# Designs tried in a protein design chat: miniprotein binders against q8wwc4. Part 18

Target 1, 195 residues: q8wwc4
Amino acid sequence: STEEKPQQHQKTKMIVLGFSNPINWVRTRIKAFLIWAYFDKEFSITEFSEGAKQAFAHVSKLLSQCKFDLLEELVAKEVLHALKEKVTSLPDNHKNALAANIDEIVFTSTGDISIYYDEKGRKFVNILMCFWYLTSANIPSETLRGASVFQVKLGNQNVETKQLLSASYEFQREFTQGVKPDWTIARIEHSKLLE

## First folded at step 9 (miniprotein)

Design i45
Fold by ESMFold2-Fast, scan of step 9:
Structure i45 (fold): chain B 195 residues (1-195), chain A 101 residues (1-101)
Amino acid sequence: as target 1 above (195 residues)
Amino acid sequence: SEELSEKAMELYKSGDLEEAIEQLKKVIEIDPDHVEALVAMGVLYLEKGNTELAIKWLTEALRVEPQHVEARFLLALALEELGNEEKAQEIKKKAEELRKQ
């Protein structure tokens, strides 16, 4: 009660949240080139990003509906186990806010790309994707610290109020010879809903 | 020129892109055939979103070292950004042939 309400003192919050780090962008392009050149000739960071948006929209919807069985092939087992307990305990309005419609994803950014070998010589690539999306879910503003509010026309006179949220999904693929070229989600972070 | 090139990379890592470009320009003025500096210029202009200038510098790098695999792949990426997928695929194919050798 005596604590100041935490908020972002920026006139244009969308700009701050939407900007990607230029250094990370250049490093991402170089690492994408290395993946293409040395691991997978069909790899494209542009195609991957579009696929990651589709995966985010799909996975977030299934999470919001607690359809965990359908996520077993898309999300790492340990991650899914932890998420099941956290998501199930959320109020319905918070569950609804987890879901991002593809049309409501306003910005994506590629975070860190990690290329590494484990102690058994298996080859892995991890790509962190950050998504900013709009939701009409009714969540109190104090729960959504730093979220921006937007109004969208739903006809010639109708206006719907939406809030801007962000989520980070880490995708992992094993490039060891003979392994299927499937991406799995190795980490999901949502600072407003899943901490 | 080696010290100036190292300084440029340090500035780039710090996020001082314009200063990094200026340092690389000094390297290129002293040694116009410094392939690493020419490639770095291409990378920095791609970061700035100035794809046309990136292509210019990467093309200069390939003039100096026609077999430079990394410059060819970066040029292909720049052409994809401009929507010229046919030429990008052609350049990727040639770069892959050079890499295997």
Scores: ipSAE 0.005, ipTM 0.162, lowest interface PAE 11.0, mean pLDDT 72

Design i46
Fold by ESMFold2-Fast, scan of step 9:
Structure i46 (fold): chain B 195 residues (1-195), chain A 104 residues (1-104)
Amino acid sequence: as target 1 above (195 residues)
Amino acid sequence: SPEKEELAEKAFELYKSGDLEEAIEQLKKVIEIDPDHVEALAAMGALYFEKGNTELAIKWLTEALRVEPQHVEARFLLAFALEELGNEEKAQEIKKKAEELRKQ
């Protein structure tokens, strides 16, 4: 019958995963298909990616503000404990740079999808999401080695300097029968700010 | 049918336990009942590919694309499998079509 072709909201710019790493893109799509076929008929990698972008913006803001209590239901306990130590020790300007505003997220890529079992036979799906975002946080360029620098003219009187940063968030959901169908963040990596 | 759905669920359980060959056998039973079951045809291709049976992966992915020509995942996997067998020209052609479908 008649179904719409896959929708792409960004036709002009190619998705890096699909263009520069086609093998990984194919594997990701196949695993997404297997999740859809056998776990959740409502699952869509496109819709998941948009939700993950929203979660990244929200979680990164809470981290920058050290509101760890509000992250307990969103981030795995062991991960949150490690992040609390690392984030609390950061200078305030570095904390501010952790926060990604939704409108400043320049590019999003889906990484690997992992399907695995733990030692107790529980079934998990992990989806790695990579985000590139702009920040106006006042961080010396020496500290952001390898980061791209953008200068934005705001009217005729001022020029705002922004840095391009990236962060990787891994989302996990347990598909074991009877378990709550919630995604939690099982890993956060930010090489410029969290080592 | 209930029978077809039950077989598909059993295939998932076998995949979960690492029994790829037995998962494939359950999917074959689904296809015996409904030869145009796109999801089962594509899953057969994906599982054979994961198992390393490239020629069988191509067979089932080709069948999936016969039923649904716009299946992006099956197209990319088919292109990759053909490239692995040395059919670079066909692989490039199929990749271009898959890219066109992905951008729509």
Scores: ipSAE 0.000, ipTM 0.205, lowest interface PAE 11.6, mean pLDDT 73

Design i47
Fold by ESMFold2-Fast, scan of step 9:
Structure i47 (fold): chain B 195 residues (1-195), chain A 104 residues (1-104)
Amino acid sequence: as target 1 above (195 residues)
Amino acid sequence: SPEKEELALKALELYKSGDLEEAIEQLKKVIEIDPDHVEALAAMGALYFEKGNTELAIKWLTEALRVEPQHVEARFLLAFALEELGNEEKAQEIKKKAEELRKQ
């Protein structure tokens, strides 16, 4: 497709940078140390990332099916209200592309970690997670602007065509004494399908 | 520098394996190469705080803030370290400043 080569090159560079960017990795680990040190002695970024991947697979599937009632305990109320109108207005092929199967998530990276207190002294941690996943949904290349097309073999006889997409989910937890230790999704970004 | 970067990564791998003392040793080598390496100075503070050596944590966090006064994470950790020593007034002062910088 038009300009497919430049877009493919950019995606390859980003994946390599994600795997081998020592500066971003060091920053993430230091913030994880700080969370452990003064908020939660049992916090582990590795364990969190595994849970976030599961949450992404589950939440994205429910969003694609417009099962918003089942998301009320997992996604912040304001975020869910904003998403309802955007998602329901999407064509079915776009809705299907929102869903990520756990087995098709090819890359996960931890973005920014924010640690802060609000004006009432409540303690918060926000962790941005970025996921790259394969989808069989038929999305035109114009909509996905430079999306990569992959051929995947399902046995020796068949080749299936899939596209690579990314989504960013921000998880928030309140560490204030006496508050339940639950993570809530405070932001969902999908630049190709949402806004 | 590549050497500085490799030492920092080695320190974090040592922490993951539970070798806290060796992790600190590698961070000290980073600081020997670059005395103003804010992330290494802050990490020294975090690791000493985790180890329960609150006085050394304060030393390294103070050094990090000398280099970068607006380092939000180091300010919050310094406040918590001061609370451990019973310096509640100073801790509250530093927390308020950290919150102000976070909003900026």
Scores: ipSAE 0.000, ipTM 0.176, lowest interface PAE 12.7, mean pLDDT 74

Design i48
Fold by ESMFold2-Fast, scan of step 9:
Structure i48 (fold): chain B 195 residues (1-195), chain A 118 residues (1-118)
Amino acid sequence: as target 1 above (195 residues)
Amino acid sequence: SEEIKRLAEELKKNPEDPEVLAELAFALYKSGDLEEAIEQLKKVIEIDPDHVEALAAMGALYFEKGNTELAIKWLTEALRVEPQHVEARFLLAFALEELGNEEKAQEIKKKAEELRKQ
């Protein structure tokens, strides 16, 4: 008697999984104030999160396709070198599972925000972004220990089964005066596929 | 703005929601309403006096406003609650630099950098 909308269904999944944390959300908003107040008057955590989600979708697809040359301006050189070795050694089904379609990202959470100065007085901000996404990739359950399986409805009756995976991308930007305001990916973690 | 109107309407229904209060403070800040943003953060602290992030944010907003002494006060309170708070330590160091206390600022920066690496 009750129809479920796809958007409402995804929100229900997030609540059931306990991914919504009000304390962490408040922390994130407050740290965004510090970045805005001290480092960059144009900074917005909402705009950053949307951009990070786009970057995750784009970078994860390029990784799955082993197009590493196109990642040189998006991912820190040292990180990219390590990723090349890890990703190229993965089976094709695992490579496919790395890719997140923007429409399949069901939850995005801002983790730790670090604000610091290095030994030379350069200003840095690191923002850890955690993404939960659905994949149709054929990965055995034994390989994805503890992975969750979720049903996604097409309209109000058809059901497709997909696996829920998570990945954490750390974005870094230097706020030192005169430096380009570019974010680079300084760390990629995928506990089920890479770690 | 539309965002501020939405948050104010939400707050009419749940006056003591720290999540809404913090978001309202941020929206007010983006609109240039520093004093109003600070007042919303004070309400967060009234709900949770040990809310380190709100204490640190008040320090940051007073620093932005140019009231360096009040910034130091609130950052010191944040560090009293959480001595290992890296962001508050860096902000306190900058506030002290603004007042000309370079030596103390350097000490605090050094400690903040050590904590960041842990």
Scores: ipSAE 0.000, ipTM 0.262, lowest interface PAE 11.5, mean pLDDT 75

Design i49
Fold by ESMFold2-Fast, scan of step 9:
Structure i49 (fold): chain B 195 residues (1-195), chain A 84 residues (1-84)
Amino acid sequence: as target 1 above (195 residues)
Amino acid sequence: SEELAEKAFELYKSGDLEEAIEQLKKVIEIDPDHVEALAAMGALYFEKGNTELAIKWLTEALRVEPQHVEAKFLLEFAKEELKK
């Protein structure tokens, strides 16, 4: 009979547990509790992480396609301006490697959570998210320091090789009274492609 | 408040990782080739920041099942962590 789904990477309880140094894991959970207790009773770090993963997949694909006008409500203006120059200058294979398919995001880690006030008294929360994803883009190893190559079997077909890359996206939300509860991307780091 | 933060720290600074590792060790003592338990040991030690122990257990998982996807990815992350 025909296979219903290709045999690729699958999520398991170990991937769901995430990756972080134990002290960072404890700090993240404390900060998440403080956000819940004092700022937003509906806040959940687990739900946020799933939303951030979807945002990463969406934003990274739009960046790879140079569709910057569609990113204006998702990415901070200053960040988008800098990214436009950097991304436009990349060769096509590097642009393709920026894009992460949601099914190819292997691991998601929550980094630091920052809570602060600006000089106008506005309240902000910044959450750093680190994503590890697979790409089939053909980037020479000399341009990717420390990139890893994995063999993936698709259904009952031939083995395919993919490279493992990482990117860090910082999400920011304003919690000032009366402000929309919207998250924006305030920082994008990709050490292999955007430096 | 600081008092609430202290309570949160006590609640989230549980021995969950240590307790999980202890339970998995019991499983492995009964079934040394339980690949899911071996891989879980690696993931939990990696989360604890014990990178060398993570590599040990992930390598054992791959000895049992060389194409175990999660163990291959976790091992690569752990090896990269040692290079920092």
Scores: ipSAE 0.000, ipTM 0.146, lowest interface PAE 14.0, mean pLDDT 70

Design i5
Fold by ESMFold2-Fast, scan of step 9:
Structure i5 (fold): chain B 195 residues (1-195), chain A 101 residues (1-101)
Amino acid sequence: as target 1 above (195 residues)
Amino acid sequence: SEELAEKAWELLKSGDLEEAIEQLKKVIEIDPDHVEALAAMGALYFEKGNTELAIKWLTEALRVEPQHVEARFLLAFALEELGNEEKAQEIKKKAEELRKQ
């Protein structure tokens, strides 16, 4: 639907991307503090977010190349099994669009942080990370309803059209005494490419 | 006021804890039952290390919304900090049950 813009007092130079809910941000900060205070004194949400961004760039590239064997220690087995079927069936241009280069990640947001215990008293923390990234993969406009389009000038005086996509990766770590302190990807969501 | 609540959330993002507390206090003076503001006051005082004030505000949040999961966990941790281990464990157990629903 096309709607007329109201008269604005000042032109906005910023674009606000979704998943910036003030209430969820407050809850996230509270939970990050609880993790620091009671689970791991060396935990930093800022350092975690930077590491998660690196992991996203690495894992998304391996997914786009169908190198599933290299993901066995990074992604939960059940999740990887489901992704293998879905990714393998994608057209090559869609596979290419799954990959995010670190330099093309334009926005990162921390979603929900979940702290819980299972029936055996094992301690888990899940952190949802959402990434917005640019891709030059040639995907038809019909497939990407509501996606933003950006034109970028490259060094060769050429203009390349890029699409803005988002993906959500959930990271999980077990804090139970004696367990290896590794983060594993427990969920991957990509609404435009992984239906 | 919703306008004051939005200002408080922006101050929290900047990391200015004392200014955020002052703005949240104004929200609570206008709407004493604003559960998110009451819980946020509790969380900020807990983060500052003022456990007694944290318990006060978290108790008020739970008076308004007894099933508020985050406020229950924070209250349990605050009580644990003061050495009331039995009460803390009881509240944690109920918070976990509410979170699973």
Scores: ipSAE 0.006, ipTM 0.224, lowest interface PAE 10.1, mean pLDDT 73

Design i50
Fold by ESMFold2-Fast, scan of step 9:
Structure i50 (fold): chain B 195 residues (1-195), chain A 101 residues (1-101)
Amino acid sequence: as target 1 above (195 residues)
Amino acid sequence: SEEIKRLAEELKKNPEDPEVLAELAFALYKSGDLEEAIEQLKKVIEIDPDHVEALAAMGALYFEKGNTELAIKWLTEALRVEPQHVEAKFLLEFAKEELKK
């Protein structure tokens, strides 16, 4: 009785159209309006999502190449410290699978938006972005579990297939008056490649 | 159901608010009421014929119902308004594959 019929019968459609969580989609629009109304009159969730997609493509490529020094201004210090150890220990084929080319990102979803104040009265907004992308990296399908991996034919039947992977990046910005309006990546999750 | 009732009450005050109509459509879809969701999306499109999200959603819901030809119609319309709409492009490819069967 708790099962959602659309997820049970049409999971693929929900992924490609962002219908997997329509309630969160509505909530996201309301929170985006609140950001616009009270923090930044120029904020647009559509413009943000496009920029986040560019950031994901750029950051994921630098991670795959272990160019961590170039990520110091883009990723939170504590997050980058943890990622350095995890990423450098990955096999080369897993490292290659972390990188997403901009033209191979097939679906982008805006997850939860958090608006909060810390104990010092600083204003923060965190936006979770989920990306689905295709990779040609040679990772055995048995190494990548379940619904996170999908073999897809992208051309003729004799062309190699690509795997569909997902990653979640959380972007944070401080809206406290006088603070530089920069977005920083505060969390990176890739359950199939990063533990 | 509580949110659907709240949205329905809001529509009594502003019957042609496309944002509220779209929210109601998604709430109905989540509750499994595909026919009513489609009706609300049709109202959105009557008010704003270029509402890409509503056009794409129409395509998705018709595909869900097994009406592949109607799905292609609405997805094609979404792409005429916004040619680079990734979700509509991807779903249109799926719908066209179904027609080949």
Scores: ipSAE 0.000, ipTM 0.113, lowest interface PAE 13.0, mean pLDDT 74

Design i6
Fold by ESMFold2-Fast, scan of step 9:
Structure i6 (fold): chain B 195 residues (1-195), chain A 101 residues (1-101)
Amino acid sequence: as target 1 above (195 residues)
Amino acid sequence: SEELAEKAIELMESGDLEEAIEQLKKVIEIDPDHVEALAAMGALYFEKGNTELAIKWLTEALRVEPQHVEARFLLAFALEELGNEEKAQEIKKKAEELRKQ
């Protein structure tokens, strides 16, 4: 319901700063170094983050269009099965709000990085990526509690109202010797649209 | 060396940071020049946010093996956290050169 105002801009700035403090930045670099040093000499967190942003834009668009068969190699099977039920039941305007264009991703943050071994000695790395993006989808304010609303002018076009949403995608890769070096999305969280 | 480092990473991710440190301290007590253990101590203190102790242990690792690529990268990260950009960049460039060789 609220239009873009100086108060919304200031609130958005504070939220971004709260999740990108220097200590989290350092911890991310240390874990990235450990992955590089002991698992994959080609690994770079900067390159991974850019790739994750591209994957988020691509996957979120396919989800919004219910093209689940195209997600079978990108999303873990059990996660995809749950998403099919949830996404298919959404109204079209909510489905549209799931999609993030690369140009509308306002902020990207690396959350937790987990490095672990299972009981069989298989090596896993999970990287949680948090994305903040703008959407033009018409969603009632009551559904988007806490979301910020902005008015955006594109060139000489009329002002367009957009809402700021966030989604968290967890990427997983198995580093066990002989395993295909592919990242798979193991979790998708969207508190405003996917509960 | 790599197995010891992998064990430390496993303990760190399970949330047993103090147990990981205690295990590494025992290794260093037996072999004070165990460069991988010294570097792992630096990495663990860095993860805990104790940057000055991280620098101490990483400096010890480099005293034993000046060409240790991993310890140089970690030391550069620690120096960046303290705002010493100039020294961090110098150490990082050297580490990258050593890795390329």
Scores: ipSAE 0.000, ipTM 0.183, lowest interface PAE 11.3, mean pLDDT 73

Design i7
Fold by ESMFold2-Fast, scan of step 9:
Structure i7 (fold): chain B 195 residues (1-195), chain A 101 residues (1-101)
Amino acid sequence: as target 1 above (195 residues)
Amino acid sequence: SEELSLKAFELYKSGDLEEAIEQLKKVIEIDPDHVEALAAMGALYFEKGNTELAIKWLTEALRVEPQHVEARFLLAFALEELGNEEKAQEIKKKAEELRKQ
């Protein structure tokens, strides 16, 4: 087995995903273009991804602190209700592991873009964002079996063990004429912590 | 083939559309029926503003995979920009039908 620095590990992971992900990247680009062409001329997947990363860092921190009232405008009501139950019941170390520091997000990918109309003719776009981030939270190895674990060294004096976790956040916006152009988090998945 | 696709992907993310297109051409030389590379060529040329070349590559993608919804929508929009509205509407209608399936 090999133990690597976060940047080297992140680069290796990105290359592995690249070999299987160019097809998904092309599909994402075509769908992003369709959103731009037919829904919103100001839409940019690059700018959206950066904003989504900021939202993930912010929302995950508030979840870890059980500050649910501050999430009411950012997360769909039904999703937030379910999260209150699950997060409140987590041990403190698991709660701490939910929080992603913006500087510790090692890479981000767009998972899927869904464009659809509901029964009433309302237009929706859902964008699934997948985030991989490092955490120093002390989670037992059995709970995170299969997760990447590695050490970060700052010279010989500071050895810090960090674990690589992933979370998927689905962002939704309604494009129906006259509706405010706000993104809402419609789904949060964290297979290691929120099962 | 996969190494070249990865390189094209990385070049595009850096904003170098010309080099990304060149690398995708190498992928297509090796695998002429690589539908996602053909669709990517179409998308990149459209972003570059070369709508006619975008149509060429999107048409090739649809030759390989006629039911490719995303390529059909992009082709329809490209044709619409060239003023070929009748064909654009036809292709767009078919894309909508495929999307609902």
Scores: ipSAE 0.007, ipTM 0.293, lowest interface PAE 8.8, mean pLDDT 74

Design i8
Fold by ESMFold2-Fast, scan of step 9:
Structure i8 (fold): chain B 195 residues (1-195), chain A 101 residues (1-101)
Amino acid sequence: as target 1 above (195 residues)
Amino acid sequence: SEELAAKALELFKSGDLEEAIEQLKKVIEIDPDHVEALAAMGALYFEKGNTELAIKWLTEALRVEPQHVEARFLLAFALEELGNEEKAQEIKKKAEELRKQ
């Protein structure tokens, strides 16, 4: 069946993409251990990743709706300023494609973890999260070159076409003594929609 | 097959380490020189805290493909975990040179 072929192709592509980052995966686990050991005994990369997935679903929806005022506590001011102009200029179908429903996030990967000190001795941890999600937004294939298409059955007789997109969100927290713990989004990358 | 190795890594990231190990063992039984499966076994044992087994599997991957960049980096990290920093640094330097080519 032609309906099965797109889903099988997309599944294979997702698994291969996941496998292609073994070094980053190992580095992530080592750095997660260092965060746990030296910064926060309650830190868990697994729990962080689940929370980041929830944050991605929430933030992406607010971005798609241009509700920037509601993002001020979640996204770094400089990043939000840049995103406001970029997102507002997008066509409605592209705006809709930015939003990821939590149930449509098919794969999550932890990318790079950066642990560093700035010139003032402040301690920062940045965690890059990569999300792959399905969208029903109608975006032409030429705009998403290299992207794969799924056909999903919705009940007995319906078939809905969905496209697989990816987005990378970088989360930052300051661990300097005396600073309130708070994760903020320091970078948002969407290779097809926000470049 | 390549799909079994990829599935094992996906399960590994989700926390199903034992299932991932079982899938990779099947790949290696079929193809003992499957470099990606050998490297993935090293990564799985490293995550499990079995650093000596990680080194064993990563060394086997490098026996099959000496210029395998990913396996060299993983081996260096495993050696650092055991406190063998000089050897780890040497292997990292070589891996970085190979990555740039």
Scores: ipSAE 0.005, ipTM 0.135, lowest interface PAE 11.3, mean pLDDT 71

Design i9
Fold by ESMFold2-Fast, scan of step 9:
Structure i9 (fold): chain B 195 residues (1-195), chain A 101 residues (1-101)
Amino acid sequence: as target 1 above (195 residues)
Amino acid sequence: SEELAMKAYELYKSGDLEEAIEQLKKVIEIDPDHVEALAAMGALYFEKGNTELAIKWLTEALRVEPQHVEARFLLAFALEELGNEEKAQEIKKKAEELRKQ
């Protein structure tokens, strides 16, 4: 059996997220209902969240490998341009820490849903997704102040040390008539690694 | 219609909960068993601070769909606001069990 051995700063924001989330969950459901009722009868926040989690795992891996060409269809051009400079300048261990394996995503929450029109009358929906994931990347504790560190024992054979990190990805879709129903990543935030 | 939803969302975003509720009532007039609209009514009244009306609409949502997780959580919170601690705890526990499924 595996066992967690929490270290300094083990009390991240997980408790607060666990207790305050029901109210935010309700707010998200009201907005999801409005999207369903009036934009897309096929829309489901649960299905969207599962897809967003897969997109996060895929995009974060490509970012960590600096495969920016493969991200042009998934990430907004202006965002990708800014990320190229920031990610390329990171040490290899920090680049590796950007990547989240699907199996290592511990917690997913929907942050905010925005519905708006631009000056040309185009209709947009933005959904902010927050992901909490474990990484085995070797990053100094000074860089990850406040991060939780766990030791995991697998089948009496291995002991691994993993750090808990979070990243926020904002997904955007245009609902203007005649536009392709594709989600694009309009914002990526990683306070520990990209700022 | 599409226009009614956009109007409801703008009213909600602007803090005009009364008008948003009126738009949702029109949805319910078309489909009285629309569980998501019934639950949204409860949520909006709860945010507005009208706990008794929140309970009314959440109870209607649960009449249509007894396993509705969000409506159960909201009902529990509304009951806590009124001091019905024991019933709130029972409903909250059940909602948590349903969420894990």
Scores: ipSAE 0.000, ipTM 0.209, lowest interface PAE 11.7, mean pLDDT 71

Design r1
Fold by ESMFold2-Fast, scan of step 9:
Structure r1 (fold): chain B 195 residues (1-195), chain A 104 residues (1-104)
Amino acid sequence: as target 1 above (195 residues)
Amino acid sequence: SKELAYRAVKLFENGQWDRAVEILEQLLSENPTHVEALFLLGFIYAEQGRTDKAIEHLNRAVSLSPNDPEIRLMLALTLEEMGQEDKAKEVREEAFKLYKQEGS
């Protein structure tokens, strides 16, 4: 029954807030340029990133409220089915921590861009977005495993304690000729709350 | 070399492409098989209209990383700028085959 102490409870990225390798960042920028050049002349990674940030705030709120029917057109069917099972089983404080207010998103990063064809020759682009956000949800620090805690002063009146969390949302769009240019969430990862 | 790569990326990020080229060429003098430096130089040279240097660097990047579809797409765009439409089409089609293989 001998245990090692102290325990290491957190594995954080060596580069705080998920700064990607600079070479990978440039590679992602070139891939974004190639998507514009070859797939859609109206595509802009800057506009996409802003839209993704708004989608994250919206979707995360609906997930926290278990309003899954409103997510059917925003989240891939198989992903939504898995999320219903996982989110419904969470305690209320964990559900509340899933929600990110747009004003409390501290940092966003574009992760990887992947291009592929499926068995039917349909062309897809997946863009991974990483978000860091503050939450007032009361979750034990051991459960959050490496989340930072901040105190926020509200105009010299009250002090609220907030925790920094991160989530990764993968957005997918089909670029096959004649298909609507709609983005769908194909993956949601939250290492502290979901996985 | 790692510090040079960092400085080159910062200069690229800030739109100082001429200075980024200078440092990337220095990186290539230290490591002539640096695929990412070759690719980024090819991209910058193409954007500057230096199609001769762009093709030189992109062809070398393709030879070192033949299964990378993005390098091939950038090469195809540069070939189109040179008016080599048939070769551009060939290179582009090979890139699309690689994307299909990645999709399984």
Scores: ipSAE 0.499, ipTM 0.800, lowest interface PAE 1.9, mean pLDDT 82

